Miniprotein binders against a7ua95r516to809. Designs and how they scored, part 126

Target 1, 294 residues: a7ua95r516to809
Amino acid sequence: ASLSLLSISDLVPDLQFIFFWMSNAIEILYFIQQKSPAYMQTIELMDDKAGSKESLLSATISANEEAMTILEEVIMYTFQQCVYYITKTLYVVLPGLLDCNPFGTEPSSEQCRRAAGVCVCAVCVMPEAVRRVVSVFQTTSDLLQQYQVHSEIQSQMFAYLFFFTNVSLFNQLIDKGPARGWFQRSRVLQIQASVKILLDWAKGAGHNHLAQKFFAKFCSTVTILASPPQQLSQMSWKALCAEHPSLKPVQLHRILTQYQLMAELGPLPIWQPSSEDEAYIYRTVDLLESFENH

## First folded at step 10 (miniprotein)

Design bx17
Fold by OpenDDE base, second read of step 10:
Structure bx17 (fold): chain B 294 residues (1-294), chain A 101 residues (1-101)
Amino acid sequence: as target 1 above (294 residues)
Amino acid sequence: SKVRIEIEVEGPPEVAEILAQVIRWLAEEAGAEEVEVRVEDGRVKIEITGLSKRMALYLLAIIAYLALKYGVKVRYEIEDSGLTPEQWAELFRKAYEEVTK
């Protein structure tokens, strides 16, 4: 019950502190790493007052090494905490993306109505369900920029969030899609349009490569399902495998089987798995994506 | 804006002296205009002037980590930061609680 009400805005105050410490720890670590050699040289050039120089050097080295170790732990911990909180919010809003009709005249968000002018920003024209997902990513981006988090850490954060999003959407579509009618062409086209808006946002935010990489499975699934029966029925199993390398044989087989049922095509010999893949199409453990691989 | 920081280190003299030297060096490298180290009543006092607010926060953060690790008590006062002592304390408290959970 309580998780369904959790918005990214509710977590911003807590996230701000985590991002603050993460950014500071990274900068301090970098500072120590860059300045330690100069410090050691400075100590080495000092007059040896009663043999204390070696002791001072040793103590300084030890202190720096210990500080760096602690800072690395803080960076890792704060990163994990950020991911944990942000993914919780994504978990709540992502199902709405699959049910979204982006072609519907959804009323403009109440927030944009309060501003005397119709905001024509890309976010304001988004369907509400898509806007909620984008808002999580945008808030994350804004916080990372606000606290000047190192670019590599930003990339890692978005890589994981896109990975999580892809796994979540893919698993939901495969598992619940048939029962919820998400495999119907009209619904698939809606999903495809919604995902395109998200990908366009990612492109605009400078994460195009990451988005293309980590959304590959979900995008491939949606592309197959969006294909007209006349076109897809002419594609062999091998051709589909080659065109959609991100899909495991068991995943492709499930998608095609469900497509066949939905489109009432009957058995299509051309979609029969190769002898090499035949052993893999029954590996149901590989059907859904795991969150543990990252 | 530049800040003034007064740091008091309470602990074993050897550890306090080492920590004071590290703090002095960090402050100097961070662009402090003046760093003074004094020993009063068995405590090491460090006065730092001319640091940016950002570098002051970083310096205090690293001191806090070192203090925890070495079992040394550190007190600090920050002047001219635009933040009240309570705001600084709350900032550090919240951050500390999040990283120690």
Scores: ipSAE 0.022, ipTM 0.506, lowest interface PAE 4.0, mean pLDDT 84
Fold by ESMFold2-Fast, scan of step 10:
Structure bx17 (fold): chain B 294 residues (1-294), chain A 101 residues (1-101)
Amino acid sequence: as target 1 above (294 residues)
Amino acid sequence: SKVRIEIEVEGPPEVAEILAQVIRWLAEEAGAEEVEVRVEDGRVKIEITGLSKRMALYLLAIIAYLALKYGVKVRYEIEDSGLTPEQWAELFRKAYEEVTK
């Protein structure tokens, strides 16, 4: 499987050319948009000598509009190709993030252990799996900077990459978590620490707002699973829904069921879905997230 | 290595001429040494010189995508590529897949 793994560095030579042509199309489009009024005025001045001013101006406006549409097509598809190859690489490396241990344990003080009931002084080490994911984001950022891609396009690309990462991690945790033991408290804390490394990278790269927006569902999931039993059992269904609005009722129900199993709380009447939400738990099958944004 | 590419676009004149203009702008922005567009016998011919081989491959892949999108026929010829026709076809196919999929 290691021989089948495609590194982001293996894609860089080809991505450079796709980014190059995307950047060129963007530059041309912006030039036409910015110079359109001056260009039209120039055509008007020249056409005064020809005696067919309205016809030439109308034809030029139409031609520019069609050309801008074609350039938008080029930008769209080169953008989509970059995203396709980058997310294909992410998809291969992301599962490792759920199954790695970023903690090195050197508990040196009794104070740390007693304060939290566990050692909060554990040092986070960047595992290979996390480094691979960060490398994909950093390489993307480097390519966007190398080709001077406009900040709005950069934001759109990272919005999609964070959206993709959130959906992939959430779906894998919910769908495969029980079989892989990922819902065990120690594993959840490891996942939380690994995700924090990604979020810290995003903050350092100037994408904190996008990361907060697009990782909300996965972060809510991990937050619930990491909650102490005493705290979580005191919250009503309505309070949990209000605290975690990114989660659908069926998703929240699955997460709480897994939490209850791992915490071994037994047959306690802790969480009662509202009548409104109860129908959605049983009627909709929207447990897993779609990669289609709407 | 620098290449010379000749492109022929066949289709409705209004569509072919606008596509040729966009292709010209893309090549000029990329630093092509010479870009010439001519209309001859109902076909638009584009000659581009001075692009590197790899830049030319990805440009041709984009042009192939646009041809499919807008329903025109495109033919091309490359000089000074340093490749056999079979090697060039394989590199074009790879570039086309990168751009269109």
Scores: ipSAE 0.669, ipTM 0.899, lowest interface PAE 1.0, mean pLDDT 80

Design bx18
Fold by ESMFold2-Fast, scan of step 10:
Structure bx18 (fold): chain B 294 residues (1-294), chain A 101 residues (1-101)
Amino acid sequence: as target 1 above (294 residues)
Amino acid sequence: SKVRIEIEVEGPPEVAEILAQVIRWLAEEAGAEEVEVRVEDGRVKIEITGLSKRMALYLLAIIAYLALKYGVKVRYEIEEVPDLSPEEIARLYEEALRRAK
């Protein structure tokens, strides 16, 4: 049966079983690693009854190594299944993050706007689109904690999820941004605020280092686009490349070109690529990021 | 509901036996009531009882992946097992008959 991806909550029962088997395989692998030295010592202490103690030792080592390799395959398979379903859910909800407004968003029908007879007005609230993305990350964190998955595997899971989110958001912004009006200053500030909510969640969850590393490209893009014209006009092409090493020259050039098209922001400075970077920009058609989607 | 699973692994004995051992460990750690592994007629047979149907289905998916990865052939059968023993079912049936008008 194929899963229907309406929301992360629809996947939780299936994800629970996949995380269960992943955790199970990890525990067995750890047990074998811990017990292997004791078994070798036990064999060494054995009476060499059949004159085959060395053969038994060699066979036990080989069997344990083969079993550990099989368990590593089980862990990899279940990890890949989790990543597949979680990222497929993220792919559906992420575009909404670029269209939402966390500034002055109207409270949901479930949220009370009046307390003790006075009107309570939220200037900035978490939009539904951002809440959906946060829910995917939180559910993943909850499942990893429920099944006591080791920190290294947790880090690898969130590294990939942040990588996927970064690539998806960057590609959406660069490819569809001009047609959707996402490069307008007011929209960029909304995007920046929404991304900050995700980054704040990641910090609270203990993944600040991973978030900073894997969101670098999208964060650089939004930072440049949100910069005041006065501030950006003081930076040379070389300085921008140095401040934003995650951006390829062709990507930086496209971002600055979009910035210059924002006529309503007033007169905009022009940044000239170096001769070397200019040649690279005109040679390459590789604007969007890859996440192995070929 | 609890199920009974019979799995047959066919392939080189050294590969099939280690796969069966790992499958046994996975099932035991998952809380299976009984796990029996035997070699018969050039095949490794694994019988597992006491797993829920959904746990069993995910285990079978893992086994299918391993079979493809290690180049062995796997066959399986799933049977639902009552939560009560035949004797307990018989006693409940008899009691129901005695209470019926």
Scores: ipSAE 0.633, ipTM 0.788, lowest interface PAE 1.4, mean pLDDT 79
Fold by OpenDDE base, second read of step 10:
Structure bx18 (fold): chain B 294 residues (1-294), chain A 101 residues (1-101)
Amino acid sequence: as target 1 above (294 residues)
Amino acid sequence: SKVRIEIEVEGPPEVAEILAQVIRWLAEEAGAEEVEVRVEDGRVKIEITGLSKRMALYLLAIIAYLALKYGVKVRYEIEEVPDLSPEEIARLYEEALRRAK
């Protein structure tokens, strides 16, 4: 199947397998860590009837150490595989979020698996493009809970997924936004509303802090672009830098330049970068976010 | 639900006996109601009763890893068929280890 047709539902069987073993490996590791000291003590207290006590102890220590090592590797590997598959699915659905008009009367998705009638759950009332993104996160959450994955691993998973989502959306907006008209005020307001729905979902799912942290750059960009020209034209470069610390100087400069073009504003001296930032605004390598920084 | 597990360990007697003792202890600590270890026809047989299905699967995972590491063969019978055999679990761990390097 072409990557373009891949849905999170298509990956559920494979993800279930990976989550199963990730969870099991964590629990086995924890079990070994917690029980090994007691076991060693038990062996030490055993009567050495066969002269095998020392060999048994040594073998047990060695086996436990090796088992712990391999389990840690399994946990890491399975985590990476989960992230890999889930991010592929996100990559497919995320562009739709930027093109979404959340103010349109889209029919409620018939696809709510709940047997009874029109589901009025928060997910079912979402625009289709937003629902597709939320569905990836919700499916991930449901699987993590179903397999009782440790809370720290859940937090790390969502941290990475939010990071990936932010990088993807930010890069797409910066790179393709001008050409696609996403910098137009009406489109920006649509994007802002769509992202708000996603953030509200994250808040409801208990990931508010992570969402606020990892979406900061994209949210800052959208906030600037959504600002009325009269308001934004009164803000100095320094004020904008201070209000949006998640943006690099080169990023802020690009956003303001594109905003100026879109709004047909003349040169605004107030947006001139400081002497300190002037060298940084030309660092085009820092314009787009890297996926490797996490 | 509680399950009954029968484990057969085939290998060098010294290794099989050590593994049997480890399995017995792990089973007891996992909440097994009874653990019996027997030596029949040069094979170590371990019968475990009263273990939860979940803990049984975890025990099998540990056994599979140990079996792979020490080069012993392990056979098992369980009242409820697990999702994966010990051999499949061992293979999965080996593959994960290889990919993690």
Scores: ipSAE 0.021, ipTM 0.333, lowest interface PAE 6.2, mean pLDDT 82

Design bx19
Fold by ESMFold2-Fast, scan of step 10:
Structure bx19 (fold): chain B 294 residues (1-294), chain A 101 residues (1-101)
Amino acid sequence: as target 1 above (294 residues)
Amino acid sequence: SKVRIEIEVEGPPEVAEILAQVIRWLAEEAGAEEVEVRVEDGRVKIEITGLSKRMAAYLLLIIIYLAAKYGVKVRYEIEEGDPSEEALRRLVELIAEAYRR
């Protein structure tokens, strides 16, 4: 369906030929790697005048190495371009995920009564903002399948897309969340439900392990913020650090500070940073995540 | 510098015709100055001009792979140019143009 002007559907024709070039380059690289040893052996077994065979082998090795270099450059560049276009589209649609209400679409009582006895009443439609994000991932998956891209490259692409999504959502929540009201408990529960839809999509697509690995920071953040006040107030700083190792001390401190403000928990929380963590809490450069994969 | 390539495709007519159109598309995307496709003597003949040496090599590798996959035979002749050109230059430009569309 039609999304915004910078939607994934608008980029599909451009992405199709980039994926086509990438897929063919990958398959040719694999073909050369598979056939090169057999061809070299054929040359070595040839009945040839002395001195000619060595020259032919050297030339063939050089040509194969140059061809592989060209193919690797094409694969790398086309991969980077696909990621660039896809993440640019994600960047536009991801903020909507933090503002949508997945609990708002309830079937009317009348429709539930009509469907009684057929077990159809429980069907829910995904919120539009979540559907836009899922559409980006689904279109990427469809293109990778259509062009039969090697599974390792598929895994690398989704690893990066999940990494980008995690960093983007985390940074937006931490930086803009207070002004947008996103730290209010009702909003956090909506965000948690929306994220679950993305994670469920990833599981259905065969990327559960990648999603668990690369969404860890944002999931930890949302889990803490969605925790009941009574439960969270009973946990020590050390216990929270141990349960959420993906969060840096400065990040955990910011999250707990926002939680306390929104939950009206009172002035004396038990969440005291260790003496070792105090230096890191004052390193504001570590608050937001970098989009560069280190 | 720029090279000239002549390609002849032999195989089942329906497959050869489809492969010829794919070759034309790939050559145009790779920055060829002109691409001519002719059907003569039951064979498909393609003439490509204006590709850099590295882009010509890339295109030929793709053509050879596709021909093997679809069971057709490809014959080619290439006129060599100056070795100073870069294989990725035209691909970079084409992808950048696609982003602006």
Scores: ipSAE 0.013, ipTM 0.290, lowest interface PAE 7.9, mean pLDDT 73
Fold by OpenDDE base, second read of step 10:
Structure bx19 (fold): chain B 294 residues (1-294), chain A 101 residues (1-101)
Amino acid sequence: as target 1 above (294 residues)
Amino acid sequence: SKVRIEIEVEGPPEVAEILAQVIRWLAEEAGAEEVEVRVEDGRVKIEITGLSKRMAAYLLLIIIYLAAKYGVKVRYEIEEGDPSEEALRRLVELIAEAYRR
């Protein structure tokens, strides 16, 4: 019950503290790494007062190494905490993306109406369900920039968030899609349009490569399901495997089976798995994506 | 704005002295105007002047973690209340909670 009400805005105060210290720890680590060699050289040039120089040097090296180790742990921990909180918010809003009709005239959110000017920003014209997802990513981006987090850490965070989003959406679509009618072409086209808005945002935010990489499975699934029956029925299993390499044989087989049922197509010999893949299509353990594979 | 930091280290003299040297070095490299290290009543006292608030927070973070690692007690005072101290306290609490689980 309480998780359903959790918005990214509610977590911003806590996230700010975590991002602050994550950024600071990275900066301190870099500072130590850059300054330690110069300091060691300075110690080496000092007059040796009764053999204290070697002891001082050794102690400094040891202390720096230990401090760096601790800072690395802090960076890792703060990163994990950020991901944990952000993914919780994503978990709440992502199902709405699958049910979203982006072609509907949803009234503009009340928040943009209060600003005297019609904000024509890309976010304001988004459907509410898409906007909620984008808001999580945008808030994350804004915090990362505000606290000047190192670019590599930003990339890693977005990689994980996109990975999580893909796994979540893919698993929901595969597991619940048939029962919820998400495999119907009209619904698939809505999903495809919603995901395109998200991908366009990611492109605009400078994360195009990451988005294309980590959304590949979900995008492939949606592309197959969005295909007209006349077109898809002409594609062989091998051709589909080649065009959608991100999908495991068991996943592709499930998608095609459900598509066949939905489209009321008879058995299609052309979709029969190859002899090589036949053993793999029954590996139900590989059907859903794992969150642990990243 | 520049801040003044006073640090008191309680622990084995050898560890306290090493920590004091590291703190002094970090403070000097961070652009401190003055760093004074004193030994009073078996405690190492470090007074740092002329640091930025940001660098002061960084030093405190390092000191707290090093102190915890070495099993020494550290007390610190900053003349100006820094919101970074509250952030640090919260982070330490979060980390402590994570290690208790």
Scores: ipSAE 0.064, ipTM 0.555, lowest interface PAE 3.8, mean pLDDT 83

Design bx2
Fold by ESMFold2-Fast, scan of step 10:
Structure bx2 (fold): chain B 294 residues (1-294), chain A 101 residues (1-101)
Amino acid sequence: as target 1 above (294 residues)
Amino acid sequence: SKVRIEIEVEGPPEVAEILAQVIRWLAEEAGAEEVEVRVEDGRVKIEITGLSKRMAKYLLQIIKYLAEKYGVKVRYEIEPGLSEEELKRAYELLKEAYERH
């Protein structure tokens, strides 16, 4: 629908109220979880006249469990809606990250307009494409902080967003890379620098461990492609598998094939799959990652 | 601007009562001025005052989701009324992703 085409800033006036209700449901759930044991202890201490104590205890447990289940449904529903719209905005902006140059400057006329008629020349700036991706993460962080969402839920949301970003970038690079020239060494170094900006943002936001975990596949891919030919040629297939366990055999094989072609290392395959992995390099269905696998 | 919401939940008493309790807690946590729950003629009635229109329209969509999930019937009235455009926006944001699941 048309809502999926809106930028993150266009969605904020409405998304904020979904975050609001999610936060309220979380607070209520935690309150019940904290108070339920104390109340149950109070019932246990009551005199059991006419056998009513067990019925009251059972009814209270049942009612609290049902209420907690309903609150969990509210949290899950609102969480999924937020993630859905945020990831839709990410999907639109992420391809631009693979096709931008963080080592360059924007045209001087655009810089002059942005700087109110003053040209500011920088050797290196955050590209607009990287800024758009960072803006989605920062806006999400701002909303989570504004509504004081518990740290556990914040971590879960960024886990989903980093997972989605990793899958999207990996799939774009593998699927469209050859046609776009993204496997050329100069372009890979630009991609590596852009990814570093995202990882630095994540570290600054307190999500370094999540970023390391969920960007592993894409980071492994970029690391291999950025490796000097002399260094990479000295590594065996088994050594590469050991250093990059996040990559499936078919994925590693595709990456190395593209690397060999772009680095002009000749027609003879240097990185031969092990006998155990040989069957798996033909699993084309495993080449691209699934967005549903989390 | 602030609204008054009247909600009526019809279904098995044990389900309707727990759902009404959760709705009450959500409204109270949101800073509603008054939240009142009453049982009358086999139906659970909830009155909420003091939420903004924007807060209210998203709460109503969540209540609709829960009603469908738990198989109860919910009717509501809101004063002052929300425009069709305002209701449609909240519905689109919450329903599109719901439908895909």
Scores: ipSAE 0.693, ipTM 0.870, lowest interface PAE 0.6, mean pLDDT 81
Fold by OpenDDE base, second read of step 10:
Structure bx2 (fold): chain B 294 residues (1-294), chain A 101 residues (1-101)
Amino acid sequence: as target 1 above (294 residues)
Amino acid sequence: SKVRIEIEVEGPPEVAEILAQVIRWLAEEAGAEEVEVRVEDGRVKIEITGLSKRMAKYLLQIIKYLAEKYGVKVRYEIEPGLSEEELKRAYELLKEAYERH
């Protein structure tokens, strides 16, 4: 099946089983961790018949440690599988976010057509492209809650998904943006509005801090590109670096160069990199973000 | 459709027994009708009945991953049989996911 046809809904049945195993493994691990002290105390209170107590205690400790190690591996494995399937779905829907016009009267989702009335829920009023992305995150959240996955694991999963989303959107914008016209002010404003809807969703879902942290680079890029030429042309390289610390010098330089071309601005000495950054602006290997750095 | 799974674990007895217990716990929580663990000829045998075919497939993927990581050999039989291709695809997806992260 072409990756283009894969929806999160199609993966839900498989994801449910993975989440089931992950949740159960976490529950068992937690049970062992909580009960181990009680078992040890029980063994310690037993009559020491010919050194059998120490051997039993040692055997119990060893068995628990080994069991916990195995369970941790199951948790890690199932976590990775969840992330793998969810990120595949994100990979398919994320490009649509960059092409989305959130100000257009796009017809309401097919799912809300079943009710004869216009659903005015926050999800139904979203542009289709944004709704598709939000649907992936919402489905993930719903599954995590359904299977009562530990809050720390939930946080780690969203951290990674936001990281992946940021890297994907940033790389696409930097690499393909000029050619696709995404650096045009009207398009940038559309992207900014779409990202705001996503961030508002993340805030409503209780992931505001994670979203702010992991979307910082993409948001900084969009903010710079959305800035009026009159305002941005008054900002020095140092000021822009300070305001957008998530951007590497090479990234900021690329963004400003493309902005200059798009806005038909002449050479702006104020955007000239500092002597310290001048060596770094040519590191093209650092231009795109890596998926491996998380 | 419910499946029967027979799992044979070859390796250090201590590791095999612990793995068998973990498999038993997971199978029971998954709604297995019966889970039997036996030690025969220095091998741990696990018989699981009453699991769905889908659940059995995921269980076997987890077992394979654990087996490779801990250096334990695992043999399994499923009735009615899961295709080797379905198991292989699942394993390849696992390996790819692990190598990427």
Scores: ipSAE 0.006, ipTM 0.275, lowest interface PAE 10.1, mean pLDDT 81

